# VHH binders against q84jc2: the designs that were tried, part 65

Target 1, 232 residues: q84jc2
Amino acid sequence: MSKMRNLVEEKFLEFYESWVIQLELYLHQLLIAHNNNTMSETELRHLISKLTTHHKAYYTAKWAAIREDVLAFFGSVWLNPLENACSWLTGWKPSMVFRMVDRLRKSRVVLVEAQVKKLEELRVKTKFDEQKIEREMERYQVAMADRKMVELARLGCHVGGESVMVVEAAVRGLSMGLEKMVKAADCVRLKTLKGILDILTPPQCVEFLAAAATFQVQLRRWGNRRHYVTHS
Key: E = the ipSAE of ESMFold2; O = the ipSAE of OpenDDE; V2 = 0.75 times the mean of E and O plus 0.25 times the DockQ between their complexes.

## First folded at step 4 (VHH)

Design t1 (framework vhh_ozoralizumab_d1; at its last look DockQ between E and O 0.01; V2 from the best seeds 0.00; counts 0 for: pae O 5.8 > 2, grease 27 > 24.2, SAP .755 > .668, placed apart)
Fold by ESMFold2-Fast, scan of step 4:
Structure t1 (fold): chain B 232 residues (1-232), chain A 125 residues (1-125)
Amino acid sequence: as target 1 above (232 residues)
Amino acid sequence: EVQLVESGGGLVQPGGSLRLSCAASGFTFDDYAMYWVRQAPGKGLEWVSAISYSGSYIKYPDSVKGRFTISRDNAKNTLYLQMNSLRPEDTAVYYCARGPYLKWSYFTSGYFQHRGQGTLVTVSS
């Protein structure tokens, strides 16, 4: 191959493909539940719990993988170019899920005034947390320019046994800040998701999760339909 | 098609000043951090300044701190390096390099893939 994947990339690619297949199956169940208003509250809560567990499994696997190689998550080989172009610090931008919430305001299921107020409070808090991360993202743009980045680039021109060890040390130092930043962003994502689900009724949760999963699956399908001559 | 074109190098005496410019094209300039790196004769690449996409964060190594000033004009897609109190040890080819995208959707140092052709700075009497 023209480009070789490392072990973290290979392992996470296998995990992610399986995870996406299961997400599409859950999306199908969410759409059936949404279109069939006869499901019990207990049945809806069970389905919501399956989606919540599925998303937690993703972050468990991701955090294990980034501990070993966080750089694999920037321009990931398991994502198509469109998915990578749309990423905000290795995932979805937290405030964007409120676009899915806005769809609920136009749906058949009416949000009560108390829910609208709590969702707006959550939106404001999410944007505040997101802005803190964006400041760190900008600050880290210049933190990456230290001597280690130049040393890594220089050594890439000639690699020997001793150079491999120096490159590994430099990569470890540079990636630690990125790892902490990615985990901070993922914590905001999970907190935002949990907050929305805590405010919504089970039918509204199903509609919200269906909208979110539809967007993720459609983005992947649109990107995969583009003509690519070569792939690794 | 990322293009970076450096200019402003030349021969200058110790204690003198030069201002380098880098004209960027083929990408949205104000979405990326920008760096200046240099390579002295017989030496490896050395980072000399970094600026974030908005200009709010700037960083220098101790070797140039207080003497060099990086700045950017996002409206003109241009990066600058003001070099004061130049020393013979500052003699090098200076390169403009594209840094990380503001959303961190992919990792790039700018040093390796998106570096300009360079401009020579010679400090000698």
Scores: ipSAE 0.682, ipTM 0.884, lowest interface PAE 0.7, mean pLDDT 85
Fold by ESMFold2, look of step 5:
Structure t1 (fold): chain B 232 residues (1-232), chain A 125 residues (1-125)
Amino acid sequence: as target 1 above (232 residues)
Amino acid sequence: EVQLVESGGGLVQPGGSLRLSCAASGFTFDDYAMYWVRQAPGKGLEWVSAISYSGSYIKYPDSVKGRFTISRDNAKNTLYLQMNSLRPEDTAVYYCARGPYLKWSYFTSGYFQHRGQGTLVTVSS
C-alpha cells in the first residue's frame, strides 16, 4: 500500500530547502549590517522585520503540513540525522536559545541591568512553559495506553466496518494530541523569539539573529558531512 | 536485542497479594513508557497498567484500579506490579511490554511487540 505521507514530505522538503537558502541570504545581510555600521536604526529594524517575517512563514507552512501529517515532523526527511537528534518536539528547544544570548554577553554585546533582568525573567518563563509541555507529553503517552490496546487486540482479527471506526478513532486521537502539543511548542518558540527581540536593541537583535542563523546553517552543513547509523 | 524477563508469579489464595518484577535490558529503559498486560487461559490479551518513562504518570483500567500498583526503578532497569486483593479472574500469564519513547522523535507502530515470555499467576483456593 502507498502512504499519503510521501506527498506531504515532498512538498515540505521543497519548501524547507528554499526557506534555508533564503535564511542564508538574510544571514549575509545581517553580517554586513553588523560589520559596516552604516545602517540607520530604521534600516536595522527593517532587516529584523524581514527575518521575523521569514520565521513566521516557516510556521505558517509547518502548521498547514502538520494538519495533514504531524508524524512527518518526527524524524523528518528534510533534516539530517544530527538535526533530527537535536529536535525537541519538532524544533529547536526554546530554553537553548538563551545559550546564544549568554555567548553574545561574553563577547562584545553590552547589556544594561534592565535588559539582563528582563532576559532572566523570560528565560524562567520559557523554561516553565517547556516543562509544562513536557509534562503534558509524558501524560499523553500513558493516556493512550488503553487506545493502543484496541489496536493490538485487533492484530489477529480481520477488521470490519464497525471495528474500523474504533481503530480510526484511536489513530486520530493520537495524531490530534501530537498536533496540539507541537503547536504549543511552536507558540513557545515564537513567544521566546519575540520576547528576546523586544528586549534587545536593534544592533543587538542583528547580532542575535546572525548568531542563531549561523548556528542553524552550520548544524545543517556539519550534519550533512558526518556519518550516522540509522535505518529508513 | 531488547530483552524483558518477568518473574514473581505463583499460586496465591483469593484476597492474597503478589509482586511481579520485569528486568529490562538491550535498550535505554528510562527513555520508554512501560506496560503490564495479561492473558487468561483461552482468552485474548488484556492491558492492566501503564507507567510513563519518569514514573510521574500512571494509568489502570477499572478492572484492577485500586488493587494493582505499577512502579519502576530506572536505576535498576526494573518494572514492578504489586497485586493486592487478588481474585480468581486475575489468573493469567502476566507480561511486561515496552511502550512509547519519551521524545516522540522515533515514533514506532510496534507497541506491545516487545514483551517477555511472561510469568504465571494462579489465584485459587
Scores: ipSAE 0.206, ipTM 0.649, lowest interface PAE 4.0, mean pLDDT 80
Fold by OpenDDE, look of step 5:
Structure t1 (fold): chain B 232 residues (1-232), chain A 125 residues (1-125)
Amino acid sequence: as target 1 above (232 residues)
Amino acid sequence: EVQLVESGGGLVQPGGSLRLSCAASGFTFDDYAMYWVRQAPGKGLEWVSAISYSGSYIKYPDSVKGRFTISRDNAKNTLYLQMNSLRPEDTAVYYCARGPYLKWSYFTSGYFQHRGQGTLVTVSS
């Protein structure tokens, strides 16, 4: 029996599928730009802008969806299990991107001292913000377990009109806290991404974005292979 | 170095069939979606088929849907295009092109980073 998906899940699944397709297209463009090195700075900036706009569009859609059902994003059906396993508060962990930058530095990207310093500062700030969010999330989780989850557990065994109302109220309360945390996390993601792009030169940005997009695409590929593709 | 080598083109009468092949080398073939694109004289590049890395997703434009069949053999690093019921408007140079990584099977516009030399298909009575 296939798990029944709610309307929010279905809509976002469709959106995400299209979004990923577009991401792959952009990735292709990034790789062209990076490998051919024939594009002007203006052209590179334009490409970077397209990608950033694309990411903003994702969060716009996400935030609209979480207003309806934030819980859908904690069991994201549009992601495979591997993608979900690597998710931090319904998305990529902001501090992870610094690992990508580090890898680029060890390969072919040359950063000047000033850039390195700025990146380190940003890393520290990002980690701080992550930890703050995690602490707050923990607070919400504990609070939910102490009251609202107990009520839900009790009512789960008995269905009645009044019980339904109580359950709905409890779920709303839970969702409000989670929505706040998800938005906070997304803000850190966006801020971190912007910070990195502001530090890097346009060619470096292209390489970074290509690496990031590649990772995202490959992660999805790996997960799909495990669960949806027959291995030869 | 990425190499794509198309073959199988030629002259065929309307209603005829051709099978194109593309030999890929220089990259991990099964990591990439692959495309067939064509360019008719005086016209822009037009995609005619797309297949995901695993072959799970396939797309055709309406112009060739039902007539063309894309397939791939990842073990042989080869892409295929079976073309049936060929029409004069199918006359073009056909290119094998490497596309995005996963299941992306759409084509909007632009040039591919990696494309073969092409093979000419001429449909004429």
Scores: ipSAE 0.021, ipTM 0.363, lowest interface PAE 5.8, mean pLDDT 86
ESMFold2 (binder alone), look of step 5: mean pLDDT 86; pTM 0.872
ESMFold2-Fast, scan of step 7: ipSAE 0.673; ipTM 0.881

Design t10 (framework vhh_ozoralizumab_d1)
Fold by ESMFold2-Fast, scan of step 4:
Structure t10 (fold): chain B 232 residues (1-232), chain A 125 residues (1-125)
Amino acid sequence: as target 1 above (232 residues)
Amino acid sequence: EVQLVESGGGLVQPGGSLRLSCAASGFTFSSYAMYWVRQAPGKGLEWVSEISYSGSYIKYPDSVKGRFTISRDNAKNTLYLQMNSLRPEDTAVYYCARGPYLKWSYFTSGYFQHRGQGTLVTVSS
């Protein structure tokens, strides 16, 4: 299964590099739209639609890849060390986007009271969904720890009378559990993004998406910058 | 560099109690499950307890269940083992060990790669 892992990593690396390049192009369009008051509501909605379709394409490709090798997404080779350090269950932490919305609000983004109320309701729901997934992941980590019994059996020190078929079934079960957990986290991400965009006006959506894309692009550029080696 | 430093071992009479602690550094302690494992003289390593990264999920083997309690303080990067009703067969060097993180290498690199120097617990009259 090492061969299948190598193929999944290679395919997704190629996909991700192209996806990020397209994200930078969309970011450029978002920044132009944000600084240009002549763009119509219809044109803004079209741009927002392109961004949402782009994010959906990412999850379509990701879910196809994790079906083949979910472990490729834990410490991904297509992410630099800084991007990997900032990951929560193979991606961005859903509640992080509300901090971004709050920062935009402090920079004089005018939100009406109805929007503030809906965003707070969405924040509470998102936090609840995150906690549920974190609890499931924590339970999974404890289950993974039982692998030490499998390793002891493999070393020829018989413990608990485990058979090779039981070991194989356990490995399959754990992999399926990880896949389900990652997909659950991704569903929370997509629902949170959609929820925010449904609450905001088109100009506010453009500003939000520009901020989110800027953070992602800058994080990647900073992590990828030339590493200087200095000696004392 | 991953470092784990155990303390709290000593000589105790049967039925007595000891509290072990493990100071962790060189990694994000709150992101890893942790173990206590022991090795009796001339024997192999034996699993004693495990705790999830937040502390909400805990497991024990039947040999220590009801007598030992594992806990952690993520703010202090410290793992604990409270041992009650100690028996002569609990005599061993006790090690703090870093558990799994959700990485490919978990299944290939081994579950007790990172452990401390150990602390000796002797249960004798």
Scores: ipSAE 0.000, ipTM 0.324, lowest interface PAE 12.7, mean pLDDT 79

Design t12 (framework vhh_ozoralizumab_d1)
Fold by ESMFold2-Fast, scan of step 4:
Structure t12 (fold): chain B 232 residues (1-232), chain A 125 residues (1-125)
Amino acid sequence: as target 1 above (232 residues)
Amino acid sequence: EVQLVESGGGLVQPGGSLRLSCAASGFTFDDYYMYWVRQAPGKGLEWVSEISYSGSYIKYPDSVKGRFTISRDNAKNTLYLQMNSLRPEDTAVYYCARGPYLKWSYFTSGYFQHRGQGTLVTVSS
């Protein structure tokens, strides 16, 4: 297990660095597309598809990694302290992306009333799903701190081999609970992203994705600048 | 505070054997899982053995299973690794490492909290 956990951290750090570099390249393409009034709907849909595939690749890699070591995603070594401080259950908070959507109301590509209604319905649904996960996390924390877990912790310090096995089984169960919760949060993230993209036109999708990628890239740069300068 | 001192490394021919020792001090040795980990030239750390507090539970990766044997003497605060049927790919610096301590509100990942300075094992003709 210790070998698998070390490899998970090393492999995901390498994956994430490459993933962010590719995100910056896609951001450049999104900004070009946003400023180009001659791109066809087919060309815009192709670019949007590249971004959605890129985000799906992240969750595919993440879910493989958390199956092996979910705790690596709480205080991740591949994120700077600011990125870690801004995370909600190992990633972006789903309801926060609607702040980026709200900017589309003041943008060059204006939302029609039917889109505004659908986005508000999606925002409410997303917030509801988010709160359900927050309640599950609270229940998990209570379960971790209950009398039985305290007793298992004491038992693991001063009793023989059977007690060690019981402690190891309890730790495995807790990790599986966290994995399930992280996956549930990620499902809300993916549903929210898909829902927004389904409501928006291709030019609006490009603008939204550019805003989201810009924020993610800038958050990383702001955090890095706190202690050092990045040349990326 | 925490001190781990490895010994027993050296040059050995393929098929040979070596026994590594690790003297531990500065902590309650029998409260911790202990590990042997290695690092080959230009490679990352690879765990090669895991042993529980009492020595009752032992784990190996497939790469060394059947060839390496981990053991501990809690009375002497000493960890051992018996290496048999050594291969050129076993060439590495071998480290004794103390495992993570379980907390009821937080469970640790696979990094090693403390390790010694290491002992070099070279398997070559």
Scores: ipSAE 0.000, ipTM 0.078, lowest interface PAE 23.5, mean pLDDT 79

Design t13 (framework vhh_ozoralizumab_d1)
Fold by ESMFold2-Fast, scan of step 4:
Structure t13 (fold): chain B 232 residues (1-232), chain A 125 residues (1-125)
Amino acid sequence: as target 1 above (232 residues)
Amino acid sequence: EVQLVESGGGLVQPGGSLRLSCAASGFTFDDYWMYWVRQAPGKGLEWVSEISYSGSYIKYPDSVKGRFTISRDNAKNTLYLQMNSLRPEDTAVYYCARGPYLKWSYFTSGYFQHRGQGTLVTVSS
């Protein structure tokens, strides 16, 4: 595209490229750990901690960036079209990770009944939190169609000092609302991730994190390959 | 206790080459991303290159891309910077650095938790 990227987009693109490369390196470590039955619990916990820190680093950077320009995260330039199409409020849909958890029932590391019960309770809670955010987003979108907002959009067509300032103030207000919604969604993501890791044993955590990272990396590769084929 | 000791700086003619080394100690070298940063006289710190803990990911700013090559030897706890086609504007004190794991604002701003005392590179006719 011929559209100029803003500073936030360029900085976050640089960060995200590094973050994804590091995720791929951690995925390699997770796959080695999963296939190696000689690793100690201490070594597994250390690796899990590295992944947890990596995901926290992502949200630290994201929240700094959305404070500057939340709209950059809706149709992100650092994501391919497939990744963007699969996004729910600028990221992964929290309840979808339970599909990866379901794979643990078929793994070498068996889930005990107490874990299954806790995971089901967490899944239900996550679904309710998602639905609350979806309802708030729907209210936000309906507010965009409000008569006052439509009038402000019309004023934007008549470039002039005071009209421009009024439209700019409204856009800032809308951006603040989106920032709040994105942070709410990210909090559900972090609570869901932490909840799963707290319920699982270290070997199960490694398998879960490997499954999640594999899906994220493969989704990016599939999207990049299809885009290239279309261009070729 | 974290120590980074740079060496290999000196005077070279424009178009010349130099290889910088950085000996790291006091931490698990192969667990950290490493950086080269430089500071020209009277100017701020400028990021020159970065390398992942395994050496699989490497990045450069456009100002040195194609001329400089970063590498590491984890068995020797040593970081390297091969500098080719040197220009007068490359004149600076070069620092080996270990930063916090990932801070997006600091990758471009040149913030680092630990750096060495530096090695002077002077490119002059």
Scores: ipSAE 0.000, ipTM 0.218, lowest interface PAE 11.5, mean pLDDT 81

Design t14 (framework vhh_ozoralizumab_d1)
Fold by ESMFold2-Fast, scan of step 4:
Structure t14 (fold): chain B 232 residues (1-232), chain A 125 residues (1-125)
Amino acid sequence: as target 1 above (232 residues)
Amino acid sequence: EVQLVESGGGLVQPGGSLRLSCAASGFTFDDYAMYWVRQAPGKGLEWVSEISYSGSYIKYPDSVKGRFTISRDNAKNTLYLQMNSLRPEDTAVYYCARGPYIKWSYFTSGYFQHRGQGTLVTVSS
């Protein structure tokens, strides 16, 4: 590779690899809990709490890293090409989690009418929040044009080194807006996850979290396998 | 290879109108913001307008606001600039330029590095 990874990329890569290993361990515990009807509600709630804490730890680390280099999260070096291709604003698309809920419903998850109604209300709100962020991202794209962009165009005609310096300054100038949008997207993710878990019973939460973690782990495995084949 | 080809320039009288076009090739046009910039004789480059990748968000400096309209046709990979109420001060070579790539999983810093050869607009009687 001609480009060196920056310190933020190296630090987050190390964090993310450890975080995924722990997610796989939690997935194993979720699958055991799902297949074992003898676990108490207290034990199930404790396991669900471990998963929610684990996801909160991810966003705590991510937001610290984004403050230093938000662009590291667009085309991330700690994600394989398949994971990157499936990203929406540096993470999973919030509305996609309702596919996990719908899949479990078809797989004999017994939802009462009140839960179905609350999940549909949450789905509508989540889609609205997604569209609001998409509009803001598009607006931000236009807001990038300023005197620095014109200066960059001028310098790019004559001096390569000065162009690189101006590009770096322009990119840093745009980072605050991108940081706010990524955090807004992450807030929708966390609110959607919390909302689903608040609506579901503890056994249903375990099934949902197991399905979500399975998808995340398998996507990584499929992408890693494909990546090695293409590099062979 | 990224290519941008401007057309539609010419000589017009003050108060006249011109429509500029820019044909884009060599990249996925609807993934990029696009810009118009101009260079008046003896002056530096000046930003004229920009448009987001879908066409929903547009920005102008006060010097052209209300007179110029930027638009795009993503199906035809073409950028447009409708110029009305032209003034002698609008005399310049007009360039279209590719803006930053901002699409959910990738960001590039190639701002305005790709521009066309330009089209000359002369406003005089």
Scores: ipSAE 0.066, ipTM 0.539, lowest interface PAE 6.3, mean pLDDT 81

Design t15 (framework vhh_ozoralizumab_d1)
Fold by ESMFold2-Fast, scan of step 4:
Structure t15 (fold): chain B 232 residues (1-232), chain A 125 residues (1-125)
Amino acid sequence: as target 1 above (232 residues)
Amino acid sequence: EVQLVESGGGLVQPGGSLRLSCAASGFTFDDYAMYWVRQAPGKGLEWVSEISYSGSYIKYPDSVKGRFTISRDNAKNTLYLQMNSLRPEDTAVYYCARGPYFKWSYFTSGYFQHRGQGTLVTVSS
């Protein structure tokens, strides 16, 4: 069955499409900055600040939307099937950004030993926080799939009276629990991103952000053109 | 195509034991919580046990707690239910069922949407 978009889904789809267009414009600026040896440190910091503000705007909009409909972010209509297949708790997997960091170690940009040590410490902490969120999600899954949810699945076949009220209350409870976990995951994402940017120099930050944005934009283009993860 | 095939049912006397198995195919087994449900003759479905996708979290209703043990082998795509101290009221068709998907971005809304053909367990003297 084709899923009809609700108002929250349509509003966020419109937001996300314009947000991605702006991300591509910033990516263009990052690539120019990366290939230009004459940009000042002040100019690089200004560009990095624009990207940081852009990502902050995404989470501001996301948290407003999940307050209204967190389930819209599981199997999002504004993401293609490939993007959805690569998602972890409604977004990018925090530990994945260290693959972009590993690219910096193999590039012409040299990381000093102190940076390598701090990045490894951050990687370990990020993986620990990520696994803690996964355990909490796993625990929630079992807590949700108890007699209450089993009974709701049965009652969902009969619409009317107290059955509708019981289903509505349990859906509200599910949504509140998922909202808390999505926000916890997003906090790990933001702390990881900030941690990396705090460790790297401005030119290294530009290279890192360019690599991350390039991956995001290319993943969207591949999925839109090829429908890579459609059920055969 | 999602397939769940139960086995191990049979006739057993009160106080006896049985081990049920469920072979899963057609999906990534370790991405889903799994559960056992049963249906006694002329009655509705009753939840018997559930296990998280990694096996770390397990739940039982009071009616079987301490007597039944759910487990999974993700390498073999197999779910198990060890049933001890069986009682006549445990007589039912036992179904293996796929639970919700929460490991990634997907949320499945239907419990019991995917279940097997069932295996009959009869507890009588």
Scores: ipSAE 0.337, ipTM 0.695, lowest interface PAE 2.6, mean pLDDT 83

Design t16 (framework vhh_ozoralizumab_d1)
Fold by ESMFold2-Fast, scan of step 4:
Structure t16 (fold): chain B 232 residues (1-232), chain A 125 residues (1-125)
Amino acid sequence: as target 1 above (232 residues)
Amino acid sequence: EVQLVESGGGLVQPGGSLRLSCAASGFTFDDYAMYWVRQAPGKGLEWVSEISYSGSYIKYPDSVKGRFTISRDNAKNTLYLQMNSLRPEDTAVYYCARGPYLSWSYFTSGYFQHRGQGTLVTVSS
């Protein structure tokens, strides 16, 4: 029989496992590039392009999946509990990447004044966009807790015909609203990532992407390691 | 009123093929996941295939995987099941059933409430 209850969950789990394996391969290439001062700017730009394309592929697959079942991304079965605990609106919190940039700057990433200014401007814009989305999510959660919506959901389970259709229309509206919010959050993520990469030089981009990929891969390994060590 | 009408069943030899159709009316077809389920003589219901409302996600049990293909034509409000390499154990009444709104989950008795009258498939020599 089916191993999973939800087709979207099963297909995205298969996709995500392959996507993470490829991310680990790219991380290996980034670490080699970071330790090799003889790589040309063209070679570095090619590697950066491969990772940018890889991240875009993730969002292409994600947006196809959330069109079918956005709720699969809240408490995802393809993520371990640690990865799920660190999620903000189905993914990484955009402003988190500026902490990574700041840490790398302290760890010998030399930034010129013009870059510092542009990164600070991007940080402010990113925080503003995050707050806007958080307000929208709060409105969504309040609407879900609204007594009228709760009552309609309850009635729809036990009353046929017209009542069921009204509840189904409301659920469609809520699902579309949630999908829109998730896509908005993902657009902030992509805009923030592109903004960082546009400000940094190719060697700095390689260092940033290596740090980001290392964190993502390590978070998964920490969560998986703890699960495998746990005995009944 | 929700209506599902199956067709295409019949008698075939082992190794043969049949294509089942299900004509849907009375609801927005492209908003619902759809199921094919079957019931062999003297047995319970068995899930045969699932397809999401868009057609992008499809699932089969191992018993039919590689032999059966589910598809849908949302413009025609029609669900299909292409059955190849038929075996005597595939003999059953086949039902088209409406799944959940805008998503899918395991087939349950609740989803079987909106099904057709069924079409008989007999695989015998």
Scores: ipSAE 0.000, ipTM 0.242, lowest interface PAE 15.6, mean pLDDT 81

Design t18 (framework vhh_ozoralizumab_d1)
Fold by ESMFold2-Fast, scan of step 4:
Structure t18 (fold): chain B 232 residues (1-232), chain A 125 residues (1-125)
Amino acid sequence: as target 1 above (232 residues)
Amino acid sequence: EVQLVESGGGLVQPGGSLRLSCAASGFTFDDYAMYWVRQAPGKGLEWVSEISYSGSYIKYPDSVKGRFTISRDNAKNTLYLQMNSLRPEDTAVYYCARGPYLKFSYFTSGYFQHRGQGTLVTVSS
């Protein structure tokens, strides 16, 4: 239904814009905490908790929305073309956050050997989980084009109520499979984020979260400023 | 502009073999599943084979399973169909077609939307 799909897109667009505004406010607090070194450990843990809750709120809203219309998350209207181009299974690629962790090592913050070892173990596990999801997507890609789906594509040119019902059932099945895979990818994202925060100290967590939020905010701003030139 | 160019068709006797090729251009070949489909004289379009974007997952209908082998060379942007033990009923125009995109996160659901002009395979004495 086109009206029902528009409602899901409108609701999530409104949610996402508010969510990003709040992320920018949290980023400002993270940068103050990082630059001034005046906050207690308790205050840092409270700020980290606010960011963790904020990210969990995103996935709660996302999973509710994809239950209704998962295809809205492939080429999302609330994301600019650059944000969409950088997406992996409707979100950030889990292994990419280890590049931000590497910046912590190259910056003025020193990670102890035990943390480096645990982060490398987590990076390997994250890559393994990514490959498992990619294989499942690849298998799903082939499954969608099997004999039954080919017959449905042929019937899509037929004028009649029966063919419409058959095509609608196939689209519903496709959407359910995609929902399962998007949720699997989001679970890897959440596990990777939690794993990193569990390994880092509170000051290191603040620096990591500030780097992650800065990347997300700057990617959006840079994409919105980008000029597309069409050749005549 | 998406372009698919098939080649390798011809006249062959029953029990013979042919290798079809499809040269792809105008898109990132290794991001898409690919298909072979055929149309026999006076009949509708029939699915022959499909292959995932990496080549790891492949499917055939029972009519060609064990006789035909689909493969791809992503470095050369080329799709292949090796046809063995050919039968008169395999006589058809064979088309290369682009499948869905699911490699990273962008989904396009076009089935056979982009296919080439085809290559004729005739199995006769």
Scores: ipSAE 0.096, ipTM 0.568, lowest interface PAE 5.5, mean pLDDT 81

